VHH binders against von Willebrand factor A domain-containing protein 7 (VWA7). Designs and how they scored, part 22

Target 1, 194 residues: von Willebrand factor A domain-containing protein 7 (VWA7), of Bos taurus (Bovine) (q0v8j4r314to507)
Amino acid sequence: ASSLSFVLDTTGSMGEEINAAKIQARHIVEQRRGTPMEPTQYVLVPFHDPGFGPVFTTSDPDSFWQQLNEMHALGGGDEPEMCLSALELALLHTPPLSDIFVFTDASPKDAFLTNRVESLTQERRCRVTFLVTEDPSRAQGRARREVLSPLRFEPYEAVALASGGEVIFTEDQYIQDVAAIVGDSIADLVTLPL
Key: E = the ipSAE of ESMFold2; O = the ipSAE of ESMFold2 at other seeds; V2 = 0.75 times the mean of E and O plus 0.25 times the DockQ between their complexes.

## First folded at step 16 (VHH; framework vhh_7xy4_2)

Design i4 (from g2 with A97V; at its last look DockQ between E and O 0.81; V2 from the best seeds 0.66)
Fold by ESMFold2, look of step 16:
Structure i4 (fold): chain B 194 residues (1-194), chain A 120 residues (1-120)
Amino acid sequence: as target 1 above (194 residues)
Amino acid sequence: QLQLVESGGGLVQPGGSLRLSCAASGFTFSDYAMAWVRQPHGKGLEYIAYISTGGGKTYYSDSVKGRFTISRDNAKNTLYLQMNSLKPEDTAMYYCVKEQTPGWYYFDIKGQGTQVTVSS
């Protein structure tokens, strides 16, 4: 009944986020094999500037791997994205008591959805974990006069906290290793009753 | 025309105080979060303080926490920064910044700034 659900920013590095999701999925499947928590559904929601979706769902891990391998980065760099819209869509298609992993290199531009997404994570008892490859202390934007708030990731932190997950900041070269470690840790946590 | 005009900078001895002001015009001031950033000569930008639209939420960087106080007067369209216990490390050009789009946490430097120099 459990699902493995991924929300992927497709405006970053083309290979890094997809590879991290594949590594994490393999670790979780292997760890849960033969238990009641073995994933039976896979959900994938891409997002990018200016859009998000469509949602992809399957019960076949090979189909899921193929969808991930065919996914392409759309470019755009470190701009605000519609991450919370994509996450809401993922929550609507994810069975209860599931893990949702969000991979992004940017803060959200749809932060007005924060409270709604928090409520949905709790209603569905889904745990949401964010892996973010942007330095949260960076103040300089792309434009000379553009300034980035250190608070710009507070929406992700609020959603993670409400759901029992976390926000992990890391670098592009480490995201695959971090995803594997986080996947192992979160899988252990989600097998405990809450 | 959208304008942000910083004022109140100057030369101050270590341990002194200054109060910066930012006069806003050309937009609905109360609809936007505001912040102060600074740039020491030849160095990068530092985000130092933030205040929400109604003033109910504030943030301070560790470098100024406990010494600086951000405030706003929405009736006067003015943002303030009270700076106490000033140190030579606080020497910088100070800018007030307006949120570009509410909720995005992206801010613009629109003014020329006001220079604060802390030296004996």
Scores: ipSAE 0.575, ipTM 0.825, lowest interface PAE 1.2, mean pLDDT 83
Fold by ESMFold2 at other seeds, look of step 16:
Structure i4 (fold): chain B 194 residues (1-194), chain A 120 residues (1-120)
Amino acid sequence: as target 1 above (194 residues)
Amino acid sequence: QLQLVESGGGLVQPGGSLRLSCAASGFTFSDYAMAWVRQPHGKGLEYIAYISTGGGKTYYSDSVKGRFTISRDNAKNTLYLQMNSLKPEDTAMYYCVKEQTPGWYYFDIKGQGTQVTVSS
């Protein structure tokens, strides 16, 4: 009765990254098709500033892939996003013992939700993995006199740790390698027929 | 009107100590988290230390942890950086920075900085 759930940043700053994330997500879905770990439910929650949602749910992996492929940039920018709000919504609609993957290039503006989301991941027994396409050590912001703290991603690390997942920071050119790492983990969990 | 003025830099030998100060004016200092960043000559910015509005939470980069201490005096509108066991790689322009929006961890450079030079 497990689910595979995606929380996807839909801002304009995710243009080419959104396309790469969709390709990666398709790969994850295809790796699980026809295996003992194939989810019985799929959940998709988009987010951006100021909004998040709605939740899309299906039992059909092809319908899930098509919905994910139809995601489009809604505009916005490089400001922090409502990521934890979207993740909370996904957790409320994801059955226990499920994987949730979060795709974003931005830190959260709703970090006050961190403790609540941590508790919810543990109550739901869901593993949350963040794929972030930004260098967390980058101190130079977009404006000349703007400075970015590595603490801006601390909420993602806390949620990932609480859930048994991880935060993966990558660049566009390494997205396929990230998908392979996730795929290897899935393959290691497959129970062989007897 | 809004102003951040860094001071206390200078030339120091390896192993020495310096205490940087940042005088703030034109805003309610106690409402904002503060941080120190540095820029070595010809290099990018490095985020080095953070302190919350009341001083209850601090953070240090690995490059300075255990050697530097950030503190603030909200009554005097002043941010400090105590730098001990200085190394040549600590040579840089040091800036104090003010959080733009609480909780976002995005900061503004408003001052001219203070130069720290560690050489034999």
Scores: ipSAE 0.655, ipTM 0.864, lowest interface PAE 0.8, mean pLDDT 83
ESMFold2 (binder alone), look of step 16: mean pLDDT 85; pTM 0.867

Design i5 (from g2 with T101K; at its last look DockQ between E and O 0.94; V2 from the best seeds 0.69)
Fold by ESMFold2 at other seeds, look of step 16:
Structure i5 (fold): chain B 194 residues (1-194), chain A 120 residues (1-120)
Amino acid sequence: as target 1 above (194 residues)
Amino acid sequence: QLQLVESGGGLVQPGGSLRLSCAASGFTFSDYAMAWVRQPHGKGLEYIAYISTGGGKTYYSDSVKGRFTISRDNAKNTLYLQMNSLKPEDTAMYYCAKEQKPGWYYFDIKGQGTQVTVSS
């Protein structure tokens, strides 16, 4: 009854991240095929500003790969997205004792959902790992007079902690290597530059 | 008009102390979280401290934690930064910044800043 679930930011700024997610999701699926770790269900939930979903589910890893491979960046900028809404939707469709992987380059605009999502990860006993392609210490925003706080990612850290997962910050150029390691549940072996 | 005016900077010896102030006007100060940021000459912005609307939550970067204290007086529409044990690497232009939207932690700089120079 376990699932492998992906929550994927499809905003236009996520072009290389989306491609990396497609490649590494294929790696995870193929590596676990025919093993005791093979999931019986696969879930995919895209999100972007202003929307999220729909959810895609299948029991066939090849269908999952095809759906993931057909995804493309939809547009938008580097602004907060509805990540927690998409994650909630994924949690509602994911059976207990499953891994959920979230790929994004942006902080959430729906942070008011943080406590609800924390509770849901614990009720469903799902581990949530975030792959974030943004330096949380970056202070310079898009505009010259705009300043960004590392606190903007606290919702992801709270959800990861509550679920037994992790938030991994990395650069676009390293995301493919990072995704391969987290797919094997050995993410603590990875050095992640920020 | 919305305005943030930083003051209290100056020249100080290593190990010394300064207290920065940020006078706010043109908006309801108590409704917004506030931050201090700094920019050393020729370098990028550094986010150094945060305080919530009521003052109940604070955050400090590792570079200043234990040495700097952010505070606010909502009755006087004023944000403060107490800087102790100053080091040469604290030399920078210091700005206060106002949160754009609750929970996003995106901030706007509105003033000219106040220069802090730590030199022996």
Scores: ipSAE 0.586, ipTM 0.840, lowest interface PAE 0.9, mean pLDDT 83
Fold by ESMFold2, look of step 16:
Structure i5 (fold): chain B 194 residues (1-194), chain A 120 residues (1-120)
Amino acid sequence: as target 1 above (194 residues)
Amino acid sequence: QLQLVESGGGLVQPGGSLRLSCAASGFTFSDYAMAWVRQPHGKGLEYIAYISTGGGKTYYSDSVKGRFTISRDNAKNTLYLQMNSLKPEDTAMYYCAKEQKPGWYYFDIKGQGTQVTVSS
């Protein structure tokens, strides 16, 4: 009853994130085919400001890939988003001992949920890995006098740590390659971007 | 309305010390986390230090960790940056920045900054 679950940021360019999720899903399915770890369920939760969801579930990987490809950008930029709300929803619909992958270019606006989501990952025994297309050390915001702290991603780091997963920072041009490497379950060969 | 006024900069020899101040007005200072940011001439902004509302949590970039200390006095509405063991690479305009919204770690520069120049 294991699941492959994706939480996807839809607030900007969806193409790179959707393609990365599809590549990762393909690699996980092929590597786990015929083993006890083969996914039997797929979960997708989109998010953007101000909304998140609905949850999509299927047992058919082809239907899952079609739903991924039908996701469209809803506008916006790298403003904080409702990521933890979407992740909470995904956790409630993901069977235990499953992997959840979060794709985003933004920090969360709902960081007050951090402790609740940490507890839920441990109760559900789900591993949460974040793929973030943003340089956490970038100080320049969208406005000239706006400044960004690397601490803005602490909620993701806390949730990943509590669940036994990771936060991986990368760039748009590399996210598909990084997703493929993570999807092959070769994470021990990938250097964390810290 | 909202004001952040940086002061305490100047010309200092390598190895020297300076203490920067940031006087805040027009908002409830103790409700907001604060940060120090610097901009070397012709370069982008560098986020260098953070302090939480009560002062219980701090953060420093690797470039200043161990040499700089951020502090605040909520009774005086003032943010400080103690800068020790200064290097020529610390030469920059220094700004204090106010948290936009709690928990976002997005900050606004409101003042003109104070120039720190480290040279022989």
Scores: ipSAE 0.623, ipTM 0.858, lowest interface PAE 1.0, mean pLDDT 84
ESMFold2 (binder alone), look of step 16: mean pLDDT 86; pTM 0.876

Design i6 (from g2 with K98R I109Y; at its last fold request DockQ between E and O 0.97; V2 from the best seeds 0.68)
Fold by ESMFold2 at other seeds, look of step 16:
Structure i6 (fold): chain B 194 residues (1-194), chain A 120 residues (1-120)
Amino acid sequence: as target 1 above (194 residues)
Amino acid sequence: QLQLVESGGGLVQPGGSLRLSCAASGFTFSDYAMAWVRQPHGKGLEYIAYISTGGGKTYYSDSVKGRFTISRDNAKNTLYLQMNSLKPEDTAMYYCAREQTPGWYYFDYKGQGTQVTVSS
């Protein structure tokens, strides 16, 4: 009873990240089809400012692909988003021992949820991997006299660490290649750990 | 109404020390995390240090870690940066900055800054 669960930032800048999620989904489904590791459930939770959700679940990989293919950027920008709220919702709807993949270009505005989400990843025994298309070292913000701290991504790093996953920072031009590699190499939660 | 006034900069030899101060007014200082940022002439802004509201958490960029110490005195509404082992690369305008929204790690700097020049 494992799932493939995606938490997907749907702001106006996320077109390439949505395509990367589609590529990763295809790779994972093809690698696991007909095997004991085939996901029994698929979960999708979009987020954007000011909202997140609703959750979409299905047991049919074709329905999942259709839902994902119909997603496109919904507007908004690169400002902090409700990522941890969406991830919490995904964790509540994801069976134990599942992989959750988060695609975003922004830091979270709901960092107060970090400890709660860490605990939930461990209670659910879910591995959370973040694919982030923002340079964490960028200091200059978009507003006049605004500075961005590299600490803004610490909530993602804490959740990934607690779950046994990771945070992968990449550029828009590479995220599809990175998503394919992550899908190929991190796929088997149940068989690989000692 | 929000004011951040930096002071304590100046000319110093390599290997020397300076202590910067930032006097805050127009807001409840103890409610906000604070940071130091710097801008070398003709270059981009660099985030260098962070301190939480009560001072229990600090962070330093790799460029200053081990040499600089951020601190605050909430009773005096003052933020400090102790800068030791100064290098020519530390030459910049230094600003203190206040967190916009708790937990976002986005900061605003409002003051004129204080110039630090490390003479080669």
Scores: ipSAE 0.686, ipTM 0.882, lowest interface PAE 0.7, mean pLDDT 84
Fold by ESMFold2, look of step 18:
Structure i6 (fold): chain B 194 residues (1-194), chain A 120 residues (1-120)
Amino acid sequence: as target 1 above (194 residues)
Amino acid sequence: QLQLVESGGGLVQPGGSLRLSCAASGFTFSDYAMAWVRQPHGKGLEYIAYISTGGGKTYYSDSVKGRFTISRDNAKNTLYLQMNSLKPEDTAMYYCAREQTPGWYYFDYKGQGTQVTVSS
């Protein structure tokens, strides 16, 4: 059975990520209704400093939306976060042949997990798509004389590529529209079982 | 104490070449990835080149790819930027930068920089 699995950064602007995830979930459910790809399960894994998880799963969309509404922003900036750890946990609890969507405004501090997560996406045959609300070309950091490299997002690109998904960079004001388009455009990429 | 000292800048005609150096001290140079960044007068920073600790991985921005070459000599604790086919838009203050935490791709620049001016 297919699921909608979400990995959500709770350290940035939680409201925007949660709203985008809710819009995408409803769009995908409406599009897949009455097909073999209709979601029967929802998975949610939050991440923030100092950690990630726990995983939340349900077959009830109302319970899922209640869980999303209870999330709180934990503050902090756009420092690296434990995104790949959360994604690994999501992969372990997501049925095979499912889509996983990651919402974040930060690069990972746990990039050493990249190869492990790539392998897990292939073993589970899950497609991972990242929606990142950050300009990868932004060079100015928050601290005086701090510089940010566009290479900081390479781990997400590697995982997305290995899984057949993609990394999409956008701004906060557009993330809901982008999430809807991504959900629609990739719904037909999943191979249906015989 | 950590120091990064840039040198090798100057005035050069379009099409010319310069080689920038960055002398590093106060830390184990070979343990850190390094980068070059530049700031045109009155404008924001541009991240232009990267080199890994052993030199096996490099990266260049589209604006300098094919014209600039980053290199390092870990025995001399020195980072280099060979700049060929210089253009007026390359005019900027150039800084070398050290990675804060391995694998995060966040860098600090500490020196005064070296000015490169490309003009007829």
Scores: ipSAE 0.706, ipTM 0.887, lowest interface PAE 0.7, mean pLDDT 84
ESMFold2, look of step 16: ipSAE 0.677; ipTM 0.884
ESMFold2 (binder alone), look of step 16: mean pLDDT 87; pTM 0.887
ESMFold2, look of step 17: ipSAE 0.686; ipTM 0.886
ESMFold2 (binder alone), look of step 17: mean pLDDT 88; pTM 0.891
ESMFold2 at other seeds, look of step 17: ipSAE 0.681; ipTM 0.876
ESMFold2 (binder alone), look of step 18: mean pLDDT 87; pTM 0.887
ESMFold2 at other seeds, look of step 18: ipSAE 0.616; ipTM 0.844
ESMFold2, fold request of step 22: ipSAE 0.567, 0.578, 0.592; ipTM 0.834, 0.834, 0.840
ESMFold2 (binder alone), fold request of step 22: mean pLDDT 88, 87, 87; pTM 0.891, 0.887, 0.889
ESMFold2 at other seeds, fold request of step 22: ipSAE 0.569, 0.569, 0.546; ipTM 0.837, 0.831, 0.815

## First folded at step 17 (VHH; framework vhh_7xy4_2)

Design j1 (from g2 with K98R; at its last look DockQ between E and O 0.88; V2 from the best seeds 0.69)
Fold by ESMFold2, look of step 17:
Structure j1 (fold): chain B 194 residues (1-194), chain A 120 residues (1-120)
Amino acid sequence: as target 1 above (194 residues)
Amino acid sequence: QLQLVESGGGLVQPGGSLRLSCAASGFTFSDYAMAWVRQPHGKGLEYIAYISTGGGKTYYSDSVKGRFTISRDNAKNTLYLQMNSLKPEDTAMYYCAREQTPGWYYFDIKGQGTQVTVSS
């Protein structure tokens, strides 16, 4: 009676994050296949600059795994991405009491959606967990005279807090290990309303 | 046309105070959040303070909390950094930076900076 939902940043820098999502999905699908807790729906929403979507949904875990395996990193325009737009779309297609996992290396371009997405997570009773391959305290941007504030990730922190999830910051080399551990933990905690 | 000019740096003793200014021109200053950033010689950039467009939200890194105060005067198009209880580790080139796009928290350095040296 729940969904397993992935929101994936598919910019050209995201190879490791896409692989981490594949690893996490494989662990969860294999763990829950044929059990009472098997998800009834699987949702995948990619995002990249300038766009997001389309939504892919299926009730078949093997089809979901195949779709995820076919995801490719696409060229990105800039570092901020349409993450909250993609997350909103995922929330609209995700049943209540589901987990949504977001994989990105970038802060949101569409932060004006933060309050709307917070409300939607609470209305849908979905828990949102962000796996972010960026050091929030890193000040040096990609350009020599560009400076980054740790406040750039506050929209993700706000959505995670509102939903009962978390934001996990990690380095590229560790994200696959972190995704495997988080996937195991989250799968054990998914419940249905009484 | 867009200009940020830092000033007010100098040599001070440990425990001393200094006030930096950043004069803005060529854009509507009150529409942009601002930050102070510093770079110790031979080291990377350090983001140290933030102030929102109206001044209602501020942020400080752990290294300067309680000692430094960011402020702005939108009528004078000027950003300030009051630095108290200065330490040798505060020695750096100080830059002001303007937010690129509202709500993104990405900032551009446009000036040459002002040197602060704290020595015994």
Scores: ipSAE 0.632, ipTM 0.867, lowest interface PAE 0.9, mean pLDDT 84
Fold by ESMFold2 at other seeds, look of step 17:
Structure j1 (fold): chain B 194 residues (1-194), chain A 120 residues (1-120)
Amino acid sequence: as target 1 above (194 residues)
Amino acid sequence: QLQLVESGGGLVQPGGSLRLSCAASGFTFSDYAMAWVRQPHGKGLEYIAYISTGGGKTYYSDSVKGRFTISRDNAKNTLYLQMNSLKPEDTAMYYCAREQTPGWYYFDIKGQGTQVTVSS
């Protein structure tokens, strides 16, 4: 009973990332349709400042596609965002041996959840891949005297590592291509002979 | 009032060394992670080093790793940056910065900085 699960940052800056999630979901569903690796359920958890959720689950890939198509970027919010809270919620609703994809342009404001989310990915045996449209080396914050550390994404790196996934940093203009490549890579691995 | 005062900069030859200090006051220094940041003239800020509250975790950017050492003395409320094997590319204004919220890795610059100039 594996799942395909998406955790989507829906802040006003995330239009390209939402579209990339739609494209990736379509690729994965079509590549796995009619195979032993076809997901039996789908989970979607949006997040935005100041909140996250609700969880959407379905066993129907067409309903999942429809839910994704109805999503739109909401107004802007503070950086960082409630990403780990949304991911925790997704993990609680995702059956074992599932892939979870996280789309965001922001570091987490809820980094205190990192160890708990790591443990949950291992307990649930879920692979978590983050697609992040932000340059981790960007040092200038929103305020002139504010400085950002690349360590701000360390919680995502820790969760990805614990789960056997990865963190992929890219730019808005490339996120759709990157999402398709990640989706194809996963599909290629499933179809390779033992 | 929170205050950070950088010192120890100066003119040095390539390959030379400097030790920067950052004197902290107006807050409980040992409760906060600290960072060093630099700004070359006419360019943006570059994050270069980090140290956790107790000193047990450090981080260095690739541009300074192996040459610079961040340290802190919580009894003296002072942050340090030992800079060895200096290069002309290290020429910049150097600032210390305090973490805003534990675990966010967002930092605030509060001082005027100290200038480091590396030239032949």
Scores: ipSAE 0.625, ipTM 0.852, lowest interface PAE 0.9, mean pLDDT 84
ESMFold2 (binder alone), look of step 17: mean pLDDT 86; pTM 0.872

Design j2 (from g2 with I109Y; at its last look DockQ between E and O 0.97; V2 from the best seeds 0.69)
Fold by ESMFold2, look of step 17:
Structure j2 (fold): chain B 194 residues (1-194), chain A 120 residues (1-120)
Amino acid sequence: as target 1 above (194 residues)
Amino acid sequence: QLQLVESGGGLVQPGGSLRLSCAASGFTFSDYAMAWVRQPHGKGLEYIAYISTGGGKTYYSDSVKGRFTISRDNAKNTLYLQMNSLKPEDTAMYYCAKEQTPGWYYFDYKGQGTQVTVSS
């Protein structure tokens, strides 16, 4: 009855995050295959600047794995990214009472969607967890004399809070380990609901 | 041409106060959120304060909250930072910064800054 749904930032900077999503997906699928906890649906929505999508959905874990293996970092793209648009699309295609994982290193350029996405997580009763490979306190941007506000991630925190999920900030070198731990934790929370 | 000109820095004793100003030109000041950032000598940038276009929302980093007040006068195209209860760790070059795109929270600082030095 549960879905495994991924929203993946596919910009050129996201190589480690895409690998982490593959590892987490394999971990979850292997742990749950043949059990009552096996996901019944799989959803994948890539995003990058300037676009997002298309949505990929399947009931077959092998098809899902194949689609993930075809994911690779695309070149180029400005920060911020179209994360909330991709998440909205994922929410519309994810069964209720499911977990959605978002992998990104960037804040959203479409923050005006925050309230709509919050409402949609509650209507669909989906839990959204963000795995962000960026220090929210980092002030120096890539462009000369550019500064980044810690407020740039407030939209993700608002959506996570509304959905009962969380935003996890980590460094690139740790994202694969963190993704594995988060995957284990979510599996425990779903088991034996009363 | 877009210009941001900081002023009002100087030498002050611990516990003292300063008021920084930033004169803006070359863009519609009231359309953009503004921020103050600082850079202590030999260290990275610190984002310290934010104010929305109309002044209705403000934010302060933990390092300055309760001691500094950001404000703006849209009629005069001027951003301000009132700094009270100054500490030696507030010693830095201070820059005002303009939001690049509304709602993105990415800021540009272009001026030469104004030096604040807190010392006995």
Scores: ipSAE 0.605, ipTM 0.850, lowest interface PAE 1.1, mean pLDDT 84
Fold by ESMFold2 at other seeds, look of step 17:
Structure j2 (fold): chain B 194 residues (1-194), chain A 120 residues (1-120)
Amino acid sequence: as target 1 above (194 residues)
Amino acid sequence: QLQLVESGGGLVQPGGSLRLSCAASGFTFSDYAMAWVRQPHGKGLEYIAYISTGGGKTYYSDSVKGRFTISRDNAKNTLYLQMNSLKPEDTAMYYCAKEQTPGWYYFDYKGQGTQVTVSS
């Protein structure tokens, strides 16, 4: 009983990223419909500044798509965001041995949760993959005389590593292709003859 | 009121060494991570070094790793950058930067900077 679980940044700056996540989710749902790989549960957790949640869970892929399609960017361009809080909530509602996909262009403001989330990924045996539409090497910030550290995404790297996933930095034009590749990587257990 | 004052720049030969200082005032220096950033003339800003509040964690960009050392003296509210084996590519305006909020890795630079010129 696996899940397709999305943790989605809904800040106002994420309009195109949110659309890409909707397209990728639709692709995964249609690709797996009627197959042994079809998820039995779907989880969606939005996050934004200053909040995160609520959790949306369904066993119906069409209900999941409908919920995701109704999602829209909230105002605010405040970075960082409550990503790790949303991910913790998703982990608590995601069946073991599931993949969780996180979509954001922002580093976390709740990085103090990193160790707790790492432990939870291992307890729940969930693989966490981050799709980040931001260049980690970008140094110039949005505000005058603001500079961004490449370390700002270190919490995501730590969580991904602990869970067996990865952090993928990409652009809007590539995110559909990247998401399809990652989505197809749900591992099958192959029973070998003795 | 809050100030960051960079000093120690100048003209130096390739292979030489230079030590930059940043005097901080108007905030509790020991509560904030600090960084050095640089901007070559007409080029983009480069984040080059980071040091945590107590000095226990450091980071260096690939362009300076092994040649530059960041350090801090919390008793004197001063940040340092020891630059060794300098190259012409290190020519830039150097700025001291203060973390905006602890743990966020977003930094502000407020000083006039100090110019480092590496030329033969």
Scores: ipSAE 0.595, ipTM 0.841, lowest interface PAE 1.2, mean pLDDT 83
ESMFold2 (binder alone), look of step 17: mean pLDDT 85; pTM 0.861

